# VH-VL binders against Protein DJ-1 homolog C (DJ1C), part 18

Target 1, 167 residues: Protein DJ-1 homolog C (DJ1C), of Arabidopsis thaliana (Mouse-ear cress) (q8vy09r84to250)
Amino acid sequence: KKVLVPIGYGTEEIEAVVLVDVLRRAGADVTVASVEQKLEVEGSSGTRLLADVLISKCADQVYDLVALPGGMPGAVRLRDCEILEKIMKRQAEDKRLYGAISMAPAITLLPWGLLTRKRTTGHPAFFGKLPTFWAVKTNIQISGELTTSRGPGTSFQFALSLAEQLF
Below, E stands for the ipSAE of ESMFold2; O stands for the ipSAE of OpenDDE; V2 stands for 0.75 times the mean of E and O plus 0.25 times the DockQ between their complexes.

## First folded at step 8 (VH-VL; framework fv_inotuzumab)

Design Q1 (from N4 with light chain S32D; at its last look DockQ between E and O 0.30; V2 from the best seeds 0.00; counts 0 for: pae E 3.0 > 2)
Fold by ESMFold2, look of step 8:
Structure Q1 (fold): chain C 167 residues (1-167), chain A 118 residues (1-118), chain B 112 residues (1-112)
Amino acid sequence: as target 1 above (167 residues)
Amino acid sequence: EVQLVQSGAEVKKPGASVKVSCKASGYTFTDYYIHWVRQAPGQGLEWIGGINPDSGYTVYRRKFQGRVTMTADTSTSTVYMELSSLRSEDTAVYYCARSDYYDAFDIWGQGTLVTVSS
Amino acid sequence: DVQVTQSPSSLSASVGDRVTITCRSSQSLVYDEGNTYLSWYLHKPGKAPQLLIYEVSNRFSGVPDRFSGSGSGTDFTLTISSLQPEDFATYYCMQYTQFPYTFGQGTKVEIK
């Protein structure tokens, strides 16, 4: 099973690392990709994270899951990556799994149009930005191929849910 | 048994308000949305609006905006629809319906006849 | 608003007949690059409507396999392969691609 976890400047470290660790322990082939110009990125709390590849190397690959950590400005850096946007839109169009935690649903997925008619949760501070009728307050929300979650405190639940759906 | 049970028939004068209840049982109330649909005599089905019981957010068809209010009480697993400034054309059977993950209306209440006459 | 129009408005048929009802929308109902949100309901006087088909062609749980849905884009069809006595009712399509959700005007299926 192939998984993409993109990271960038200001990515939330707990969300990213828990996601990668749980999925790798479940047996997934996880690629950590930097959306920046270098492999090393500084997370939202100052932790240096080292990606496996730059996102440019992922442009034409097919993934069974693409999962987005949150963080500020991390979610904005992901949102502004044109290559990642294309990957995610293809993921959704082909009905393959994708996920986003914390700030990524509202900040990254919403502008890409990937939350329409999707029951969605997210970071409490950004809940009001989500599509109002479809926004839910669950810790984990599965809506078709999309899985969303609220923040660092739900990172294990988020990652375990994705692992279960993959396997 | 998954069930929606509505309040009984009502007769109202023009200009009054009516509040119809829809009590859910047999499932997790906040996991599903509730929509309201009406059928006037000799007419087809007309969607009025819907509510997300988890968040309390609502959406209404424009022609009812300002006259309809939908609320949810999670402690009793009940949704209410209140329609104000009633007119004779509001005479109809009013249904509540649950929408599932796929947003189709899978479970319906038995209907509530509201008659507006003077 | 998206308008949906059913054809015919009524029909007369016998038990065992194949019945076809069409539903046409004023705009494409294809959403999120592949999902199409059209459902079919059965409604008898004095009873609540009953879901038959969702997302064009998916039969709801407990619905007999004589009911099938098909179509794409703007043109959709409900087929009853062999009409049974309990199938005499009014049938509605509903688009739920975008708010406001809208129903067709109904197709009354009557005994011949």
Scores: ipSAE 0.397, ipTM 0.766, lowest interface PAE 3.0, mean pLDDT 92
Fold by OpenDDE, look of step 8:
Structure Q1 (fold): chain C 167 residues (1-167), chain A 118 residues (1-118), chain B 112 residues (1-112)
Amino acid sequence: as target 1 above (167 residues)
Amino acid sequence: EVQLVQSGAEVKKPGASVKVSCKASGYTFTDYYIHWVRQAPGQGLEWIGGINPDSGYTVYRRKFQGRVTMTADTSTSTVYMELSSLRSEDTAVYYCARSDYYDAFDIWGQGTLVTVSS
Amino acid sequence: DVQVTQSPSSLSASVGDRVTITCRSSQSLVYDEGNTYLSWYLHKPGKAPQLLIYEVSNRFSGVPDRFSGSGSGTDFTLTISSLQPEDFATYYCMQYTQFPYTFGQGTKVEIK
């Protein structure tokens, strides 16, 4: 199973690393891709992460799962990446799995129209900012191909849920 | 202890507006949705719309769009439903109801009679 | 909109009788993770409606065991195994899989 985990400046490090590690341990082929001009990016808490490839190398790839970590300004950097937007829209259109954690649902997926009619959870601080009637206050929420979660503390549960869906 | 208490009966003339309140207590107000359902005399239950009290976002039945407005006041744990351009067909008992994660209506207000007559 | 057709519109029964009410939707009510959002309510005149069943077959807290729900896809049933005096009322099904939420027309259960 092929998985994409995109990262950028200000990505939440716990969310990103837990996703990558848990899914790899489950047997997935996980690609960490930077939406920045460099492979190395500094996370939201100052920890540096090294991506496998630039996001441009992923443009024509097909993934079984794309999982978006949160963090600021990481979620915004992901949102503003046109290549990633195209990947995600194709992902949803083809009914393949995708996920977002923390503020990524509200900041990244929502502007792309990928939360429409989907039960969605997210970071408590951003819950009230989700412009959707389908917002729910659960730690994990699965809605069809979409899985969402709340934050660093729910990262393991989030990653495990995605692994269960993949295999 | 969990309950929804609605405002009292209203009598309105055609063309007027009515605003019914629904005060929640006994639970965390922003953790649940509030929906409005009405029953006209001799008719069944009819869903009007719903509101997410935390975000303020609403969904209305198309039939009522442009005429209904739902709002939430978190400071008072109160949801409001305003219906404008009233007509005789709007005469009904209006209920607010809470929905949890499953979206079933588990707690209901006592109902508010709205009578529209010339 | 999803249409929900409830039947019968009314029925007469005696205490102890087995009562069955049916709801049929115009399209499948299956949604997330295979969940099906169909609920049943009891409504008496002058009182607020009461939740009986949610997600097809789950009894709400405090609801007697004589009430049960079943079905899948587009066909659903509420069953009262042994009608009690307090069960004479109007019953409604409601789909809440998608907006707008829609109720069945109701079934009035009257004393024979």
Scores: ipSAE 0.077, ipTM 0.703, lowest interface PAE 2.8, mean pLDDT 93
ESMFold2 (binder alone), look of step 8: mean pLDDT 92; pTM 0.945

Design Q2 (from N5 with heavy chain G104A M105F V107I; at its last look DockQ between E and O 0.38; V2 from the best seeds 0.00; counts 0 for: pae E 7.2 > 2)
Fold by ESMFold2, look of step 8:
Structure Q2 (fold): chain C 167 residues (1-167), chain A 118 residues (1-118), chain B 112 residues (1-112)
Amino acid sequence: as target 1 above (167 residues)
Amino acid sequence: EVQLVQSGAEVKKPGASVKVSCKASGYTFTDYYIHWVRQAPGQGLEWIGGINPDSGYTVYRRKFQGRVTMTADTSTSTVYMELSSLRSEDTAVYYCARSDYYEAFDIWGQGTLVTVSS
Amino acid sequence: DVQVTQSPSSLSASVGDRVTITCRSSQSLVYDEGNTYLSWYLHKPGKAPQLLIYEVSNRFSGVPDRFSGSGSGTDFTLTISSLQPEDFATYYCMQYTQFPYTFGQGTKVEIK
């Protein structure tokens, strides 16, 4: 099973690392991709993260799951990556699994138009930016092929839910 | 048994308001949306709006904005729809309906007749 | 808003007949390039509507096999392969691709 986890400047380290570690332990082939111009990026708390590849190497790959960590400005960096936007839109169009945690639902997925008609949850501080009717307060929310979650404290639940759906 | 049970029929004068209840049972109330649909005599079905019981967020058809209010009481698993400034054309049977994971309206209340007399 | 037009407005049929009802939307109901959000309901006087078909062609749990849905884009059809006595009712399609959700005007299927 192939998984893409993109990261960028200001990515939330707990959300990214837990996601990668749990999915790899479940047996997934996880690729960590930088949306920046280099493999080393600084997370939101100052931790240096080293990606496996640049996102440009992922443009034509097919993934069974694409999962987005949050973080500020990490979620903005992901939002502004055109290659990642194309990958995610293709993921949704092909009805393949994708997920977003914390700030990524509101900051990254919403501008891409990927939350319309989707029950979504997200970081409490950004809950008010989610679509008013579809927003929910669950720790994990599955809506079709999309899975969302609230933040660092739900990272393990988020990753386990994705692993269960994947296998 | 999954069901939605609505309050009884109402007769109102023009300019009044009406509040119709819809009590859910047999499922986790906050996991599903509740929508309201009405049917005036001799007419088809008309969607009024919906509510997310978990958040309290609502969406209303434009023609009802400003006159309709939907609320949810999680402790009693009940949704309310209040329609104000009633007019004779608001005479209709009002239904509540649940939307599931697939977003179809799978469970409907029995309907509540609201009559607005002249 | 997405408008939905249903035809015919009424029809008269006998038990055993094949019945088709069409539903046409003012714009494509394909939302995310792979999902189409159109449902069909059966409504009898004095009773609540009942879900028959969701997402164009999926029968709701417990709906008999004689009911089928088809179509794409803007044009959709409900087919009853062999009409039964309990099928005399008014049928509605509904688009739920975007708010406001909208119904067709209904098709009354009457005994001939």
Scores: ipSAE 0.015, ipTM 0.597, lowest interface PAE 7.2, mean pLDDT 90
Fold by OpenDDE, look of step 8:
Structure Q2 (fold): chain C 167 residues (1-167), chain A 118 residues (1-118), chain B 112 residues (1-112)
Amino acid sequence: as target 1 above (167 residues)
Amino acid sequence: EVQLVQSGAEVKKPGASVKVSCKASGYTFTDYYIHWVRQAPGQGLEWIGGINPDSGYTVYRRKFQGRVTMTADTSTSTVYMELSSLRSEDTAVYYCARSDYYEAFDIWGQGTLVTVSS
Amino acid sequence: DVQVTQSPSSLSASVGDRVTITCRSSQSLVYDEGNTYLSWYLHKPGKAPQLLIYEVSNRFSGVPDRFSGSGSGTDFTLTISSLQPEDFATYYCMQYTQFPYTFGQGTKVEIK
């Protein structure tokens, strides 16, 4: 199973690392891709993360799962990446699994139209900014191909849920 | 027992506003959505809009946009529907109803008669 | 908006009769994972509406088995296999696949 975890400046480090580690332990082929011009990026708490590839190398790849970590301005950096947007839109269109945690649902997926009519959770601080009738305050929410979660404290639960769906 | 209890009948003049309440009990208030439906005399049921009590997000039928406001008070487990610029055509029995995610309306209030007359 | 056309507007029947009510939507009500969100309600004067059927064919809790729902896509049917005295009322279908939710015009079932 192929998994993509994109990262950028200000990505929440716990969310990203837990996703990558848990999914790899589950047997997935996980690619960490930077949406920046460099492979090394500084996370939201100052920890540096090293991506496997630049996002441009992922443009034509097909993934069984794409999981978006949160963090600021990481979620915004992901949103503003046109290559990632195209990947995610194809992912949803083909009804392949995708996930977002923390503020990623509201900041990244929502502008792309990928939360439409889907029950969605997210970070408590950004929950009020989810302009969807179907927003819910659960730690994990599955809605079809979409899985969402709340934040660093729910990262393990989030990653395990995705692994369970993937295999 | 799960139930929705609405406020009493209202009589209003044209141009006035009316605010109807719907108090929920017997279940977790924020786990369900509340919708409003009305029935004018001799007419069928008409969906007005809905609210997510957890987020406060609302969706209204276009016909009522600009005149209807739905709010939720989690401290009292009560949803409100306010309709402004009342017209004679707004005379109807108004119902609140509960639903889950993509679920039908399984619990209804007893209804509130709103009469608009000069 | 999705239009829902219900027929007939009214009908007269006797206790024990088989009653059939139809709803047609202006577009398919199939959504997402293949679910179809069409429900049926019973409404008596002075009382709150009651849910009978949800998602085309599922009976709500406590609803007698003489009530059944069927259909797919754009055409749906509510059937009462043997009409009982307490079944004389107005029936409504409602699509809730997309906003705004819309009701049929209603069918009044009267005593013959």
Scores: ipSAE 0.467, ipTM 0.827, lowest interface PAE 1.1, mean pLDDT 95
ESMFold2 (binder alone), look of step 8: mean pLDDT 92; pTM 0.944

Design Q3 (from N5 with heavy chain E103D G104A; at its last look DockQ between E and O 0.38; V2 from the best seeds 0.00; counts 0 for: pae E 3.5 > 2)
Fold by ESMFold2, look of step 8:
Structure Q3 (fold): chain C 167 residues (1-167), chain A 118 residues (1-118), chain B 112 residues (1-112)
Amino acid sequence: as target 1 above (167 residues)
Amino acid sequence: EVQLVQSGAEVKKPGASVKVSCKASGYTFTDYYIHWVRQAPGQGLEWIGGINPDSGYTVYRRKFQGRVTMTADTSTSTVYMELSSLRSEDTAVYYCARSDYYDAMDVWGQGTLVTVSS
Amino acid sequence: DVQVTQSPSSLSASVGDRVTITCRSSQSLVYDEGNTYLSWYLHKPGKAPQLLIYEVSNRFSGVPDRFSGSGSGTDFTLTISSLQPEDFATYYCMQYTQFPYTFGQGTKVEIK
């Protein structure tokens, strides 16, 4: 099972690392991709993360799951990555699994048009800023191919839910 | 039993406001959406807007934008619709309705007649 | 906004008749994975509207088998296979693919 976890400057470290670790322990082939011009990026709390590849190497790959960590400005950097946007739109169009945690639902997925008619949850501080009729306050929300979650405190449950869906 | 109970009929003058309540019971209030639909005399059904009571997010039909406000009070499981700057054309029966997870309106309130006359 | 129009605006029928009502939308109501968001409601004077059909063809709980829905894209039909006395009412289709939700103008089914 192939998984893509993109990261960028300001990515939330707990969400990214827990996601990668849990999915690898479940047996998934996880690729960590930088949306920046280099493999090393600084997370939202100052931790330096080293990606496996640049996102450009992922443009033509097919993934069973693409999962987005949150963080600010991490979610914005993911939003503004054209290659990642194309990957995610193909993921949704082909009815393959995708996920987003914390700020990524509102900041990254919403502008891409991927939340319409999808019950979604997100970061408590940004819940009132989820400008969609279908926002909910659950810790984990599955809506078709999309799984969303609230933040660092739900990272394990988010990753386990994705692993269960993947396998 | 899932039920929506609305406040009673209102008679208003042009330029006034009306606030109609819709009390929900028999289900988890924040798990479903509430819509407002009206029917003026001799006319069909018209969707006014809706509210997600969990988030407070609202959507209004453009013709009502600026005149309508929908709010939810989760402590009383009640949604309110306030329509301001009333005109005679606003005379109608106003319904609240719940959306199930299919987004069709499955449970309706009994309706509230609002009459606007000088 | 998506406009939906019904035809006919009214019809006269007898108990036992087969009745069809059509609903046309100004654009496709297909959204995700082929799902189509068109519903049908029954409305009698002095009562609240009642949901009959959702997602084109799914009968809501407790709705008699004589009611069926069909269609795709922009063209939809409600069929009542054998009218009963309680079926004389006004019927509305509604698109709920996107906001604002919009109703058809209504079809009044009257006793002949």
Scores: ipSAE 0.314, ipTM 0.742, lowest interface PAE 3.5, mean pLDDT 91
Fold by OpenDDE, look of step 8:
Structure Q3 (fold): chain C 167 residues (1-167), chain A 118 residues (1-118), chain B 112 residues (1-112)
Amino acid sequence: as target 1 above (167 residues)
Amino acid sequence: EVQLVQSGAEVKKPGASVKVSCKASGYTFTDYYIHWVRQAPGQGLEWIGGINPDSGYTVYRRKFQGRVTMTADTSTSTVYMELSSLRSEDTAVYYCARSDYYDAMDVWGQGTLVTVSS
Amino acid sequence: DVQVTQSPSSLSASVGDRVTITCRSSQSLVYDEGNTYLSWYLHKPGKAPQLLIYEVSNRFSGVPDRFSGSGSGTDFTLTISSLQPEDFATYYCMQYTQFPYTFGQGTKVEIK
């Protein structure tokens, strides 16, 4: 199973690393891709992460799962990546699994129209402003091909849920 | 006890506006959606719209868009429905209803009669 | 919009009778993970509607066993196995799979 985890400046490190680690342990082929010009990116808490490839190398790849970590400005950096947007839209269109945690649902997926009529959870700090009728206050929310979660504290549960769905 | 208590009956002239309140109690206000449903005399139930009290996000039936406004006040656990440019056809009993996690309407207000007449 | 049509519009029955009400939607009500969002409500004049069944076949808390729901896709049924005096009312199905939520036109169950 092929998994994509994109990262950028200000990506939440716990969310990203837990996703990658848990999914790899589950047997997935996980690609960490940078939406920046460099493979190395500094996370939201100052920890540096090293991507496997630049996102441009992923443009024509097909993934069984794409999981978006949160963090600021990481979620915004992901949102503003046109290549990633195209990947994610194809992902949803083909009804392949995708996930987002923390503020990624509201900041990254929502602008792309990928939360439409889907029950969605997210970070408590952003929940009250999540502009969707389908917002729910669960730690993990599965809605079709979409899985969402709340934040660093729910990262393991999020990753495990995705692994369970993937295999 | 979980309950929704609505404001009292209203009598309005055509062209006027009416604002009905729905006060929630007995549960966490922001954990459930609130919907508004009406029943005109001799007619069935009609969904007007819904609101997420936590975010304030609303969804309205197309026929009411531009005339209906739903708002939520978390400090008072109250949802409001305002309907403007009233017509005689708007005469109905208006209900607020709570949706559970799966959006079924499990708790209803007692209803508010709104009469629109010249 | 999803159209919901109930049948019959009205019926007369006696206490103890088996009553069946059907609801048909213009399109499938199946949603995420195979869930189907169709509910049934009981409504008496001057009272608030009451939830009977949600997601096709789940009885709401406190609802007597004589009420049951079934169906799939576009065709759904509410059954009252043995009609009781307090069951004379108007019943509505409602789809809430997508906005706008839409009700059936209702079925009035009257005493024979």
Scores: ipSAE 0.099, ipTM 0.714, lowest interface PAE 3.1, mean pLDDT 93
ESMFold2 (binder alone), look of step 8: mean pLDDT 92; pTM 0.943

Design Q4 (from N5 with heavy chain S99D; at its last look DockQ between E and O 0.34; V2 from the best seeds 0.00; counts 0 for: pae O 5.5 > 2)
Fold by ESMFold2, look of step 9:
Structure Q4 (fold): chain C 167 residues (1-167), chain A 118 residues (1-118), chain B 112 residues (1-112)
Amino acid sequence: as target 1 above (167 residues)
Amino acid sequence: EVQLVQSGAEVKKPGASVKVSCKASGYTFTDYYIHWVRQAPGQGLEWIGGINPDSGYTVYRRKFQGRVTMTADTSTSTVYMELSSLRSEDTAVYYCARDDYYEGMDVWGQGTLVTVSS
Amino acid sequence: DVQVTQSPSSLSASVGDRVTITCRSSQSLVYDEGNTYLSWYLHKPGKAPQLLIYEVSNRFSGVPDRFSGSGSGTDFTLTISSLQPEDFATYYCMQYTQFPYTFGQGTKVEIK
């Protein structure tokens, strides 16, 4: 099973590392991709993360899951990556799994138009920017192919839910 | 069993308000959405709006905006729809219906006749 | 708003007949997500509407297999393969892909 976890400057370290670790231990082939100019990026709390590849190497790959960590400005860096946007839109169009935690639902997925008629949770500070009727306050929310979660404190639940869906 | 039970028929004068209740039972009230649909005599079904009982968020069809209010009371598992500034054209049977997200409106209340006449 | 329209507005049929009802939306109900939320309801006087078909083609629990739905894009069809006495009613399609939810005007199926 192939998984993409993109990271960028200001990515939330707990969310990213828990995703990668849990999914690799479940047996997934996880690729960590930097949306920046280099493989080493600084997370939102100062941790240096080393990606496996640059996102440009992922443009034509097909993933069974694409999972977005949050963080500020991490979620903005992901939002502004055109390659990632195209990957994610293909993921949704092909009904393959995708996920977003914390800031990423509101900051990254919403502008891409990927939350229409999706039951969605996210970071409390950004809850007011989600689609109001369908927004929920659950720790984990599965809506079709999309799984969302609230933040670092729910990172294990998020990753385990994705692993269960993937396998 | 899953049920939606509505309040009884109402007769109102033009300009008044009506408040119809919809009590849910047999399922977890805050896990589903509630919509209101009406049918005037000789007409088809018309969606009025809906409420997310967990958050209290509402959405209304534009023609009802400003004179419809939907609320939820989680302690009694009851949704209310209040329609103000009633006109004779508001004479209809009003239904509440549960929305499970995937199936649309799968469970319906029995309907409440609201008659608006002088 | 997405408008949905049905045809015919009324039809007469006998028990055992095959009945088809068409629902057409004012815009494609297929969007970036690839999902299509179109449902069909049966409504008899004095009763609440009953869900028959959801997501274009899925029968709701307890709905007989003589009811089927099909279609894509803007054109959708409800088919009753062999009409039964209890099937004389008014049928409505509804799009629930986006707010506001909108119903077709209804198709009244009457005994011939």
Scores: ipSAE 0.305, ipTM 0.684, lowest interface PAE 2.9, mean pLDDT 91
Fold by OpenDDE, look of step 8:
Structure Q4 (fold): chain C 167 residues (1-167), chain A 118 residues (1-118), chain B 112 residues (1-112)
Amino acid sequence: as target 1 above (167 residues)
Amino acid sequence: EVQLVQSGAEVKKPGASVKVSCKASGYTFTDYYIHWVRQAPGQGLEWIGGINPDSGYTVYRRKFQGRVTMTADTSTSTVYMELSSLRSEDTAVYYCARDDYYEGMDVWGQGTLVTVSS
Amino acid sequence: DVQVTQSPSSLSASVGDRVTITCRSSQSLVYDEGNTYLSWYLHKPGKAPQLLIYEVSNRFSGVPDRFSGSGSGTDFTLTISSLQPEDFATYYCMQYTQFPYTFGQGTKVEIK
């Protein structure tokens, strides 16, 4: 199973690393891709992450799962990546699995129109401002091919849920 | 035992506002969404809007935007619909209805007649 | 907005008759995992509407088995296999695949 985990400046490090590690342990072929111009990026808490490839190398690839970590401005950097937007829209259109955690649902997926009529959870600090009618306060929420979660504390549960769905 | 109980009939002048309440009981208030639907005399059912009682997020039909406000009070398990700048065309029976996402509107209030006349 | 067109607008029938009501949407109502969010309601004057069918063909709890729903994509049908006295009412289909939710114009089933 092929998985894509995109990262950028300000990506939440716990969310990204837990996703990658858990899914790899489950047997997935996980690609960490940078939406920036270089492979090394600094996370939201100052920890540096090293991507496997630039996102441009992923443009024509097909993934069984694409999982978006949160963090600021990481979620915004992901949102503003046109290549990633195209990948995600194809992912949803083909009804392949995708996930988002913390700020990623509201900041990244929502502007792309990928939360339409989907029950969605996210970071509790922004729940009241989550601009979706279908927002819920669950730690893990599955809605069709979409799985969402709340933050660093729910990262393991999030990753395990995705692994369970993937295999 | 699940039920929605609405406030009583209202008579208003054109230009006034009306606020209808919908009290929920028999279930966990924040687990379901609430919609408002109306029926004018001789007309069919018309969706007005909906609210997520947990988050407070609302969606309104375009024709009512700027004139309708939906709110939820979790402490009393009550949803409110306020319609301003009333006109004769707003005369209708207004219903609140519970939505469980999959089944649609499975439980309805008894309806509230709102009459707008000069 | 998704337009929903019901037909007929009214019909006359007798107890025991088979009644068929159709609903057509302006676009496909298929959504998540193939779910189709189309419901049918029964409405009598002075009373609240009642849910009959949800997701095209699922009978709501307590609904008699003489009511059935079918269809796919943009064309849907409500069937009453044997009309009973309590079934004389106005019926509505509603799409809830996307906002705004939209109702059909309604079908009034009257006594012949």
Scores: ipSAE 0.697, ipTM 0.890, lowest interface PAE 0.8, mean pLDDT 95
ESMFold2, look of step 8: ipSAE 0.304; ipTM 0.695
ESMFold2 (binder alone), look of step 8: mean pLDDT 93; pTM 0.946
ESMFold2 (binder alone), look of step 9: mean pLDDT 93; pTM 0.947
OpenDDE, look of step 9: ipSAE 0.023; ipTM 0.641

